# VH-VL binders against f4iux6r469to655: the designs that were tried, part 11

Target 1, 187 residues: f4iux6r469to655
Amino acid sequence: RLLQRLPGCVSRDLIDQLTVEYCYLNSKTNRKKLVKALFNVPRTSLELLAYYSRMVATLASCMKDIPSMLVQMLEDEFNSLVHKKDQMNIETKIRNIRFIGELCKFKIVPAGLVFSCLKACLDEFTHHNIDVACNLLETCGRFLYRSPETTLRMTNMLDILMRLKNVKNLDPRQSTLVENAYYLCKP
Key: E = the ipSAE of ESMFold2; O = the ipSAE of ESMFold2 at other seeds; V2 = 0.75 times the mean of E and O plus 0.25 times the DockQ between their complexes.

## First folded at step 4 (VH-VL)

Design a01 (framework fv_emicizumab_arm2; at its last look DockQ between E and O 0.74; V2 from the best seeds 0.00; counts 0 for: pae E 9.8 > 2)
Fold by ESMFold2, look of step 4:
Order: C-alpha cells, then structure tokens, then sequence
Structure a01 (fold): chain C 187 residues (1-187), chain A 121 residues (1-121), chain B 107 residues (1-107)
C-alpha cells in the first residue's frame, strides 16, 4: 500500500514524507517488504536512486537491517551479472551500479565494495563493463577522489582506466564516456 | 497472479503479415523485460526477441531481424510482435515470456499458453 | 552462438527412480543455465535457474548442478506428474539457446 508510492517520490520532500509515514510500519516483515521495493526500483527511473538512498540513510540508525539487507542484495546482483555477456542486462547493470554508488555517497555502502566492483569491471574492460565502470565513477567517483582516506586508491584506479582506454579498441561513444567519467572525478 | 495471454495467431500465406499481442496482468508490466519464444510443431524451443522495460533496448534472433518488430505499450500492459514477410519456417506456437526480474535476467519465469502461427500456401 | 547439447533425447523410467538429464555447453556459460519442464499440450515452466537454484513452488525432488560446461538436472524420485519434455537453456549471451529436449516417460 504505502510502497506503491515509492516511484512517485521525485523530490527530497516527497521521499522524506513517505519515510516518516513508513516509520509507523516498523516490523520485520514490513522492513523486508521495503527493502524488496527499494531494490526493485524501476530500471528506467535512475533519478529515484538518490531519493531511495536518502530514505535508507534516514532509516539506518533505527532499522539497521534495511541497509544491510539492501547492500547484500545489490552486491549479490552485481556478482551474478558481471560476467554475463549478453546485451539484455545493460539497464539492470546500470541500475545496480548507480544504486551502489549513491549508497556509497550516503555512507551506507563501504568504499571497499565500490573499489571491488570497479576492479571487476577494469579486469575485463570490454562490452557492458565499460559502461558499468563509467556509471559508477559518474555516481561516486569524485566523492571518493576528494575523500582523504580513498584518494590514493581512486587515483590509481583512474590511471588504470585511462591506460585501458588508450589500449582498447573503444568506439567513439565508449571513449567519450570514459573521458567524461575521468574528468568528472579529477577535473 | 501473473498472467500472460497471447493472441493474433492464425493462417497466413508466405510473404504475409500478422501482429501478435500479449496481454499481461498480475504484475507491474513496465518493470519487466519481455521475450518472444517460439516452438515449431513437434520441435524444440527457439528464442526470438526481447524488449526492455521502457522499450528502448531491443534484440532479435538473426533469422527474424528486419522482418519482425517487437514493441510494447506500458499503458495497456501489452507486448506486440509485428511479423512481416512470413516464411514457412516461421510456423510455430509463439509464446510471450516474462524475464526473471530479480538479478537472473535471461531466464523466463512465466510463460503464456502460446498462439499458433501457420505459414502455408 | 552457444550450442546446448542435451542428452538423452528420451528416457523411460519407473515411479520412484532417480532420473538424470544432462546438457553440455559449447563454451563457458558460467552458471547461466535454466531448466524448464513442458508437459504435453502446455507451455514450459521454469524449474531451475542459475544452474542450481530452485524456482519457487517447484518440488525439492528436482535439483540442478554444474561441473564446468556440463550441467545436470536430477529428479530424485520420479513421480507420475513428471511426465514431460525437459529443456535446458543458456542465458549467458544472446541469442539465448535451448537444448534439444528430453522426453521423460513412465514405464
């Protein structure tokens, strides 16, 4: 009932209002339903990810299983898809990695998970993994570059990214995507 | 309860056209990729095409590319397959099938009952 | 295209027997393999996805396993309602491809 309103929360005020209303439904079963609804965010509505991440961050101190369950589901999804070679899953992969990146900026996903995902994409830098890596960097790369504890590791990853761009046969779209991601992180 | 119902099958001559429909209910249609899979009489299964949730990402099996057009209308919860320049080898039962939404995309968790397309003179 | 070689093409077994059906992929498909059951005159139904994960509502006498590019579907104790043709399907890469099917009958 209340979860059917999630896709309509296209502003800070709307997601905050729904979050307050949801607090009256604090049971284990209702928390699992919320996590499932958040995880199943529409593939075509990536703008919702920041607002969903805000809701998770707001609930994290009082309902600690919500962030832990969501992060585990996202990590499992990434690992299940990273080696798939078909064209069909690109929208799901992009949704997955952008959600991970948004949650990292809200300090729900640890940076170590983000670096693990990025490394997996750079280790086989072809096909969808190029798009996934660039989307991750566009989402949280500057955040990690500017954070003192992660700036060195992010710098190393960005150097690897540019080396791979220079040695791979990337089409113009892919090459532009990589360049944009790099300079968003390190202007 | 998830339901997929195909319609629009029938007998056509070679070179003719048909438009298949798949009516969906019991789930949020706009969140799912949907596939067409066909089965020639007495034969095995053959994947035909898929369409992404928004309709912006489409792929066809090589043998139908250029002749078949998959589309969807999310406001009507309906998937379509426009089949042009039909050949005898397109004779089959055509199923619409829902992609396994979670993170296992590419497996088909719900199938319609199918609609028969027969191409003969 | 990835070829899925399914064996046997048919088999006949008694109620209570253990039945094993195999599929071999022509190249690595990781764990992206599904098994479907198609009863006579009906649409296919998903049994197993991700090589070994049982779809909701499927009896636990069905199981799947993987060794390299070799995949097996096992029915631990065949029941009369298991009369069907079984198909494997890879979904590692498009075009998605199916095995040739295994028709299972009761003696």
Amino acid sequence: as target 1 above (187 residues)
Amino acid sequence: QVQLVESGGGLVQPGGSLRLSCAASGFTFSDYYIQWVRQAPGKGLEWVSYISSSGSYIYYRREVKGRFTISRDNSKNTLYLQMNSLRAEDTAVYYCARDHYEFWSGSFDYWGQGTLVTVSS
Amino acid sequence: DIQMTQSPSSLSASVGDRVTITCKASQSISSYLAWYQQKPGQAPELLIYAASSLESGVPDRFSGSRYGTDFTLTISSLQPEDIATYYCQQYDSTPYTFGGGTKVEIK
Scores: ipSAE 0.006, ipTM 0.604, lowest interface PAE 9.8, mean pLDDT 89
Fold by ESMFold2 at other seeds, look of step 4:
Structure a01 (fold): chain C 187 residues (1-187), chain A 121 residues (1-121), chain B 107 residues (1-107)
Amino acid sequence: as target 1 above (187 residues)
Amino acid sequence: QVQLVESGGGLVQPGGSLRLSCAASGFTFSDYYIQWVRQAPGKGLEWVSYISSSGSYIYYRREVKGRFTISRDNSKNTLYLQMNSLRAEDTAVYYCARDHYEFWSGSFDYWGQGTLVTVSS
Amino acid sequence: DIQMTQSPSSLSASVGDRVTITCKASQSISSYLAWYQQKPGQAPELLIYAASSLESGVPDRFSGSRYGTDFTLTISSLQPEDIATYYCQQYDSTPYTFGGGTKVEIK
């Protein structure tokens, strides 16, 4: 019903309208259904993540369990996938990390979780973790660099990123990806 | 209801080619990774290949790499396996299987009924 | 490649018996292990994923457990409809690999 409209919410006004309508369905069962629908955003529709994050931020003031459940599911997904040795889950990993990054900009995900995820990727800076780290930085890196309480930690992480690029002998695509992410954060 | 239907199997001589299809329905095909798994008559299961939801990431077991090509057409909800340079050891029932979407990607929550490929003189 | 050693290759048990099937991985696969049931003439069906998580619609007499690289599928009370071959599968890394199978029969 209302959840079928989520993929169509491609503007602030559309997601805000749906958020208002959803307030009339405030039960624990409906909150769990909403969290599941938000979590299962299509892997090919990453533009929706900012709008979904806006909905979560709006509902967080009166439905405290929605952000808690969603963040827990995203963190569990990150931890479940970051150490898998196969190369097949890149689309899920990208969706996951970009959602975490968007929620960080809305102050739903604490910066500490973002730095933990980034650290995990930098500690094992190989194939998919390179792409995941760069996607996280493209999503919220500039936000964290410009935020006074996180500027120093972000600067340190960006220095580590560039050092790894120079040491790890990355192919030209990956090297360019790292450079682009760096300069998006620190122009 | 989730449905996966394989087709295109048959008898072929060694060195020949076949193209398998898997028609999907009852779910959003473009959201799911899909696999091919095979089973020789009276034998166990053997994973063959894997394709990501967009088709951007593809992996093959070593024994078929270079001979088999997995592909998908998300507009037609169809998975394909082009099999070239077929050998007797490729004789099997070929299943398409859907990757478990939510958590723990890499397990296969729905399987088709299979299509038999026989490679024999 | 990760080898999955499954035992026994076959077993015969009475209705109501507790049945255990073991699968050993040649290296750590964390909890990335699934169990499948294949009834004669049918495609496999997923029973358990993540070593111990029961797939929706699967009877609760089925359970899975992990100890290190050793994995166990348990049927707490064997039923006539459980006649099948059971396979474990690791999905920690590609190529994904299956155990050799365990054929379960009713006496």
Scores: ipSAE 0.011, ipTM 0.614, lowest interface PAE 8.6, mean pLDDT 89
Fold by ESMFold2-Fast, scan of step 4:
Structure a01 (fold): chain C 187 residues (1-187), chain A 121 residues (1-121), chain B 107 residues (1-107)
Amino acid sequence: as target 1 above (187 residues)
Amino acid sequence: QVQLVESGGGLVQPGGSLRLSCAASGFTFSDYYIQWVRQAPGKGLEWVSYISSSGSYIYYRREVKGRFTISRDNSKNTLYLQMNSLRAEDTAVYYCARDHYEFWSGSFDYWGQGTLVTVSS
Amino acid sequence: DIQMTQSPSSLSASVGDRVTITCKASQSISSYLAWYQQKPGQAPELLIYAASSLESGVPDRFSGSRYGTDFTLTISSLQPEDIATYYCQQYDSTPYTFGGGTKVEIK
């Protein structure tokens, strides 16, 4: 019953302890159960995402199917949600994108997937997609901006974001959200 | 079944114009970035242009910028490439290709069969 | 523009052989690299994206790896249907650029 302890892992020490214990129960069935438990994190429990990402990163070196399955599920969820402009569950979109961003900081999600998500949001600059893009930038944008491999690409994405803000008629909340995300990445 | 079908290729004289079309079916066309990639006879692949799902972002290789115009009509599930001031070096099979969309755009998971453009006097 | 140098330009191998094709980027492209297979008279088909991710439906004898700006496509056991020209492509920045291609032939 190690998976029942996941919602209580609200520190690095607690998640690391559970991760070590999980390594002794590493059957394919248990790995699928873990991935499903991580993916089904409540949309209101965003504080757990960094710890879950740390667990996945720790397990990635010896159980490559765990990060692979989780990333696939998150990518499929993003693609399903971003193309549905009438979706009203913003919390699900935020949970999805923040998990992607947290996993990117551990190099579990490749930067390319993050840029793909950003591009999709900027291409269809709706109120929800603005929230999604800004949450992603707040989560991993500074990490990507400071990395030599991704600095130029991040600069391009941030320039596109500001161009869209300037040409679209954004309300004050959306305009402020974009500005905050931009300057959080580029001090 | 995802399909991309190109048309509009043919023989044209230097300085002439052609408009290529790519008809998409089997997927939600308006959700995808689409590319034009060309291949000269017996040569390698060369990326030409892309257009975003909404049409808001368009990019061209330098050699065709100002001469070629990429566009799309999402209501007709059709991509276009208007080619003006054609040169002998534009001779190639032109493919339309769908972005895989798994990473920052640019990998292409489905390709059409291509349409041959020959620029010759 | 980012130059993609692909080697060898051609190779001949026997069925069951391990085949290795390399591609070098002129600057860092992270893992934004795809590999394509093109059979004579046909359109290219995606094999690998993000340097090492196997496209759905592609046989697991194909694999990709990255070391810095050096990228490798490996066919662990060459099959007759693998006779084709293989291309790498970077998609880190526009213009997207392809390698020169590697023609794989059976002895």
Scores: ipSAE 0.000, ipTM 0.457, lowest interface PAE 14.7, mean pLDDT 85
ESMFold2 (binder alone), look of step 4: mean pLDDT 93; pTM 0.947

Design a02 (framework fv_emicizumab_arm2)
Fold by ESMFold2-Fast, scan of step 4:
Structure a02 (fold): chain C 187 residues (1-187), chain A 121 residues (1-121), chain B 107 residues (1-107)
Amino acid sequence: as target 1 above (187 residues)
Amino acid sequence: QVQLVESGGGLVQPGGSLRLSCAASGFTFSDYYIQWVRQAPGKGLEWVSSISSSGSYIYYRREVKGRFTISRDNSKNTLYLQMNSLRAEDTAVYYCARDHYEFWSGSFDYWGQGTLVTVSS
Amino acid sequence: DIQMTQSPSSLSASVGDRVTITCKASQSISSYLAWYQQKPGQAPELLIYAASSLESGVPDRFSGSRYGTDFTLTISSLQPEDIATYYCQQYDSTPYTFGGGTKVEIK
């Protein structure tokens, strides 16, 4: 019913309207169904992640199990995927990391988790992990750079990223991705 | 109604080339990974190649790497498979199949009718 | 490559019988396994994904289950229209691999 409308919520007004209607139908079973629906957002529908994160943030004050369940599922997914060499999962990794980044901007995902994800990617600086790290930085790097409590850690991470780019022999695509991500955070 | 329609199959000599097409309708083609899966006469299913929704991420089984090229034109809702240096063991019905949205890439919810490729002297 | 061993290769059963088909992965694939039905001369159709999730429009007499690397497709009450070859497929990693198929026939 309501969950079938999620893919169509491509504006602030539409997602807020659905969120209000969902609050009216609140039950433990419906909250689990919502979390699963949000978690299984299509890999190709990255534009929905900001709206889904807004919905989660709005519901967080009254239904704290929603953000808790979603963050745990996303963290578990990241940890299961970060060391896998299977190239078929790249779009799933990007969806995962961008969702984590969007939720970080609403303070649903703690900055510590974002830094852990970045460190994992920098520790194993493969082509896929470069794409993942750059997508994460594009999504929430500027937000973290501008926040007084995370500015120093972001500066250190960005310095490490640029050092790795200069030391490793990256192809032009990967080199450009790193540069774009860096300057998006520190314009 | 979701439809995938393959075309371009036929008889070709070993070493020859063929280009398969898959025309998609009834869904937003640019939102989906699409697959090529083949089935030799009397045999089971064998995955051949995958292409991401944008066309940026492409995958092949080992035996066809360097000989086959998968591509897509999202403006025409069409998937292609360029097959070069064909071998007798490439003889099969070739299906295009759509990836399933609710989970990881790799399960296929809609399939075309298939097009037969026969590599024979 | 991940090998999918499917058994039996064929079976004969009567209408109304409970039919069980098994599939074993050579390594862990979590629940990334699908089941397909292929009728003679037709394309395969998805029945089950994520090991146990029933695809929309598929009769509820079909079910899937997982125990470690062992996967089972069950038809609770075989119908004449269920005569087909059934395939399992892992999608944990590339190359995606299919089981050898199980041909189901009516006695």
Scores: ipSAE 0.006, ipTM 0.491, lowest interface PAE 14.6, mean pLDDT 86

Design a03 (framework fv_emicizumab_arm2)
Fold by ESMFold2-Fast, scan of step 4:
Structure a03 (fold): chain C 187 residues (1-187), chain A 121 residues (1-121), chain B 107 residues (1-107)
Amino acid sequence: as target 1 above (187 residues)
Amino acid sequence: QVQLVESGGGLVQPGGSLRLSCAASGFTFSDYWIQWVRQAPGKGLEWVSSISSSGSYIYYRREVKGRFTISRDNSKNTLYLQMNSLRAEDTAVYYCARDHYEFWSGSFDYWGQGTLVTVSS
Amino acid sequence: DIQMTQSPSSLSASVGDRVTITCKASQSISSYLAWYQQKPGQAPELLIYAASSLESGVPDRFSGSRYGTDFTLTISSLQPEDIATYYCQQYDSTPYTFGGGTKVEIK
């Protein structure tokens, strides 16, 4: 019932209010419904991903099954999509990877999973995978670059990305996208 | 324990062919780029070829391009180098080497012991 | 192709000496340079990557530095087990290229 208000939570205050109310009305039978609702966020509602990630982070200390189920669903979705080149799938790929990135900033998604996603995109440096990698870097690359635990791996990943840009024959849009992602992480 | 073991080297006449293998163990082979590096007797190291984790990206030094083919079978944890139209200057110990896990594009953290290829009449 | 010029080709030093080996790239390679140690009859072993990062398990007497396109490997206090040939390698672009090697011997 409270879940009907999720699409309207377009501020920290609104998502925090809903999170508090969920804690009061929560039953174990409703946790799966919440995870399903969060996972099925519309491809056009990317602005909600940060708020949903905040909610998951808030609930994580009390309801460990919520972050675990959501991360598993997102990882499974990424693995099923990373090799798909159909244009219709790009919006789903972008939603998926940005949600992973937002959850990473709350330490719900481990950095290792983000690096695995980046590696998969760099190993198969297709037009879609370039967009996916750059969206991931735009979402959490700076966070990972600034963290002492991940600075070295981020530096290495960014350097590989720039090397691939230089040796591949990228069109101007893709070249600019890679450059923007690189300098957004390492200003 | 990470281990790479090369095999398939031997004596071959100019114009002949050999297929080298590199058996990997102790790590998730399908996650790493792997390299072939050679060393002529008494000489320095020379990079030959690279293959990506999936096998989708392959690079060769110019002198072997069109004659050598790098490939991998991730289900068998094995790397291959098919060497055709061999020349005397291909005589060398051939090493397989794994890309470093933190900097996986071009620095090599583990090497096999090598297999000697001699091209001679 | 990027050429790596390594010097000297060989050197002899005493145990406890500070040893320096240099490597010069023909163009910018940023810090994409590795140093390897190869003992007679053995495969090369990685000592340093990213110009200055020490590989796990490598003694801290080994260090690497960069100044532009000039790279240096330093052994602060040479030990008997350090007798080997040392190679630099750039990995900025393919083809990956190695220096000619520096043979280090103890007097």
Scores: ipSAE 0.005, ipTM 0.486, lowest interface PAE 13.2, mean pLDDT 86

Design a04 (framework fv_emicizumab_arm2; at its last look DockQ between E and O 0.65; V2 from the best seeds 0.00; counts 0 for: pae E 7.1 > 2)
Fold by ESMFold2 at other seeds, look of step 4:
Structure a04 (fold): chain C 187 residues (1-187), chain A 121 residues (1-121), chain B 107 residues (1-107)
Amino acid sequence: as target 1 above (187 residues)
Amino acid sequence: QVQLVESGGGLVQPGGSLRLSCAASGFTFSSYYIQWVRQAPGKGLEWVSSISRSGSYIYYRREVKGRFTISRDNSKNTLYLQMNSLRAEDTAVYYCARDHYEFWSGSFDYWGQGTLVTVSS
Amino acid sequence: DIQMTQSPSSLSASVGDRVTITCKASQSISSYLAWYQQKPGQAPELLIYAASSLESGVPDRFSGSRYGTDFTLTISSLQPEDIATYYCQQYDSTPYTFGGGTKVEIK
């Protein structure tokens, strides 16, 4: 029942309190239920992703199956959707990639997965994948640009993104979206 | 046991209305995209409409847009299809079907047994 | 809209025969192709998803493959219980579309 409170955790204090209370319910079944609840975060509640990621990071040191299950589910979802053209899938794709990006900032998702997702979007530079790539960069691009071990690879990815924008004839909305993501990462 | 049960079919005059229901059980209904698919007597399958988990995103086959309304009530685990301005070509068995897996949508892994809608004078 | 052209429209074969059903997509759909079996008087059942992945509980005599925009369902050894109509369905993008169906009968 503690999981019913997840959608209401709109502050650091609230998610931290729930995380402490959850520690007293630690069983394999309860850990699976938590992962499913985190994964099924409503797409209308993207502000929760940072707080959910904070909870996962707090629990990671003592419940390593929680981050591993969640990351695997998010990666599987990305791979199942990245080439889909459904108009109805864009909100799921955005929630997915923003969650991956938030978890990367909490060092739960490895940067390698983020770069793999970004590369997939740049390799097939479709209408949806431009939005997905830009949302990923808005979420964790600056973090990866500032991190010495990933700065060079992030710089190369940003240069590829800008070159694709200049070569492809993007509409003004997407052209602006790419520019904003680029300069958010490296002013 | 995943189960989908359609109801509300019947005989109706052209121009009339019907509301179909699909009662879901055995799974977390609110986690899945749900579809309506129809099959005219002696014919193949035809996708009709989809609704997202929360109901925020809805898509219709062109031939029914403006006449049919898909909706869901996640508190009652029920999917609906309101069909207005019915035509003879809408005569079919109507199935509700669940999208495959909670985090992957696109194929239909569980189907109801269908409810027959007949539109004739 | 993506058109799925399924062939043959019907076939008749003996128990033990290898049966092949083909669907052709009018444009690239990657591997977003499902196969369904509909037995007489029943709702469709999912057999294959992602072009070649077998759904849980489906006998391993069923298999799926992809060559570009051409997709194939194969029944390696036809059984009496396989009498049904088979449909392919693309789920690359809405509107989701089905092939016209293949009615399979035993001689």
Scores: ipSAE 0.069, ipTM 0.665, lowest interface PAE 6.8, mean pLDDT 89
Fold by ESMFold2, look of step 4:
Structure a04 (fold): chain C 187 residues (1-187), chain A 121 residues (1-121), chain B 107 residues (1-107)
Amino acid sequence: as target 1 above (187 residues)
Amino acid sequence: QVQLVESGGGLVQPGGSLRLSCAASGFTFSSYYIQWVRQAPGKGLEWVSSISRSGSYIYYRREVKGRFTISRDNSKNTLYLQMNSLRAEDTAVYYCARDHYEFWSGSFDYWGQGTLVTVSS
Amino acid sequence: DIQMTQSPSSLSASVGDRVTITCKASQSISSYLAWYQQKPGQAPELLIYAASSLESGVPDRFSGSRYGTDFTLTISSLQPEDIATYYCQQYDSTPYTFGGGTKVEIK
């Protein structure tokens, strides 16, 4: 029923309308189904992540298990993939980290989780994790840099990022990605 | 429930070509990475190629790169392997295998019955 | 490429025996290791994933463990239907590679 409309919610008004309608389906089973539908957003439809995050934020006050289940699933996905050395899961990793970043801007994901993910990528600053780190920073890095509570920690992480760029032999694409991410956070 | 059925195997001369198909049913085909794995008669298993859910990421073992082409048609629930410039060492049963679980993969939870490819002069 | 060295290449054991098969990776693969069973004339079937997680429907007599780059498949009490060749497989990185196999027979 209403979950089939999720992929069509390509505007603020559409996702808000669906969110209001969904409030009338408040059961444990329906909340689990919604979380699974949100988590399974197509990897090619990254534009939906902000709208899905908006829906989660709106429902968080009355359906507290929705944000908690979604965040746990995203964190578990990140942790299960972060150490893999192949490129098989790059699409999933990018969707995962951008969703985490969007939810952080809506104050659903705590900043501590974002910093943990970023640290994991910087600790193993390989081809794959470079892209993941840059995508996270592009999504929520400026938000965290401008927040007084997280400015110092974000500044320290950005300094580490630039030191790694200067020490590692990054190809031109990755070097450009790192510089773009850095200056988006700290213009 | 989950079913993978390979077809298109046969006898071919060295240098020849062959196209394998794998028909999938009982699951959402477009949600899974799919693999080709081969097994020479009386020998062990050898991964050949993988294709991502959308088909945008493709991986081959070195020995087949440039000769084999993996592809998929998600509207037909079908995986393909185009094999060109076949060699005697390509003789094997070829299996279509599904990645384990949608969101972390690399192990193969369901396999087809296989199709035999024999390359002999 | 990551080489998976599997031992023994074959073994013969009695019904009820504990059977241990070992697989060694040439470099760290974390816990990205699977075990497969291939009965004669059949396709492989997944037994264990993530080094120690039992696939749905697999009997509890099968277990997997990891110590560093050494991985072990254990059959706690061998049954007649366990006659098969067993393969380990790393899925840490491409090319995904298999061990050479262990043929298990009953005396």
Scores: ipSAE 0.034, ipTM 0.618, lowest interface PAE 7.1, mean pLDDT 88
Fold by ESMFold2-Fast, scan of step 4:
Structure a04 (fold): chain C 187 residues (1-187), chain A 121 residues (1-121), chain B 107 residues (1-107)
Amino acid sequence: as target 1 above (187 residues)
Amino acid sequence: QVQLVESGGGLVQPGGSLRLSCAASGFTFSSYYIQWVRQAPGKGLEWVSSISRSGSYIYYRREVKGRFTISRDNSKNTLYLQMNSLRAEDTAVYYCARDHYEFWSGSFDYWGQGTLVTVSS
Amino acid sequence: DIQMTQSPSSLSASVGDRVTITCKASQSISSYLAWYQQKPGQAPELLIYAASSLESGVPDRFSGSRYGTDFTLTISSLQPEDIATYYCQQYDSTPYTFGGGTKVEIK
């Protein structure tokens, strides 16, 4: 019943209310059910990712297995899909990377994992990897660029991104996407 | 119990049109990519078209692009294939199939029983 | 387009035999390959996905393996209900392409 309300939590108040109610149902089995429900968010429901990430961040201090299980599932999914160039998986790839990015802003996903994902996309900078890299940067790139701990690494990644744009002969859509992502991260 | 039931097949003359339907039940239809796969009599399987959950992303094999239109109505749990300018080589049993799992998207875990389309004069 | 070359086109075997079917991709598809079973007059059924992952409910006598661009479906001990045509399918990129099929018959 409680997890049936999860897709309807489209505000901070609604997700926080559900998070409080969930605390009364704390068990290992219920935590696994919650992680599965969060992971299986629909590809088209990107608006839910920030709220789900907020819920995970709230629960992380008391239920460390929730963020650990979710992050592992997302990392496994990314590694499974990053080399697959099928256009049908673009929605799944974007949902995956944006969820990773949202969780990074709450420090649930470590910056190192985000940089590993970005590097994998830049190492094979073609097809969906261009869209995936740009979606990741749009989601958490500015957060990483502004953070003292990651500013230098972020600057280096953005320099590589711009060099690849110039040498890879991207089409106009892809070139615009890269420029937009770059300038969203830095002035 | 997942079920997919195709309908709308039949005999049509070259240049004609047919609209196929696939009625889904036993699962959350709006949560899955759905496929059309065809099989000519006595021949192998051939992927035709795919549609994303909301219908925002659509894919076709080259030979049907511009002639066939895949669509879905999530409120009715129904998938459609509008087939125009039909040719003899389009003669086949048409299956609708559910995408296995988005983690392994592109493999098809449940199939309908198929509907026969015969293009002949 | 990625071409899937499946062999043999047909085979005859006895109940209890080990049966192997091979499928070769014209380019790298990583492990994005599925195997299907189609019995006469029926729709195909998924047996294996991700080259080697057994679909839920499928008997463990079925297994899949990958070596580079070469893929193998193995039936360790053929049963009468296994008489069918088997297809491989790559799902690395669209258009998704199937092998030509292998018809398995009892001797």
Scores: ipSAE 0.000, ipTM 0.474, lowest interface PAE 15.1, mean pLDDT 86
ESMFold2 (binder alone), look of step 4: mean pLDDT 94; pTM 0.953

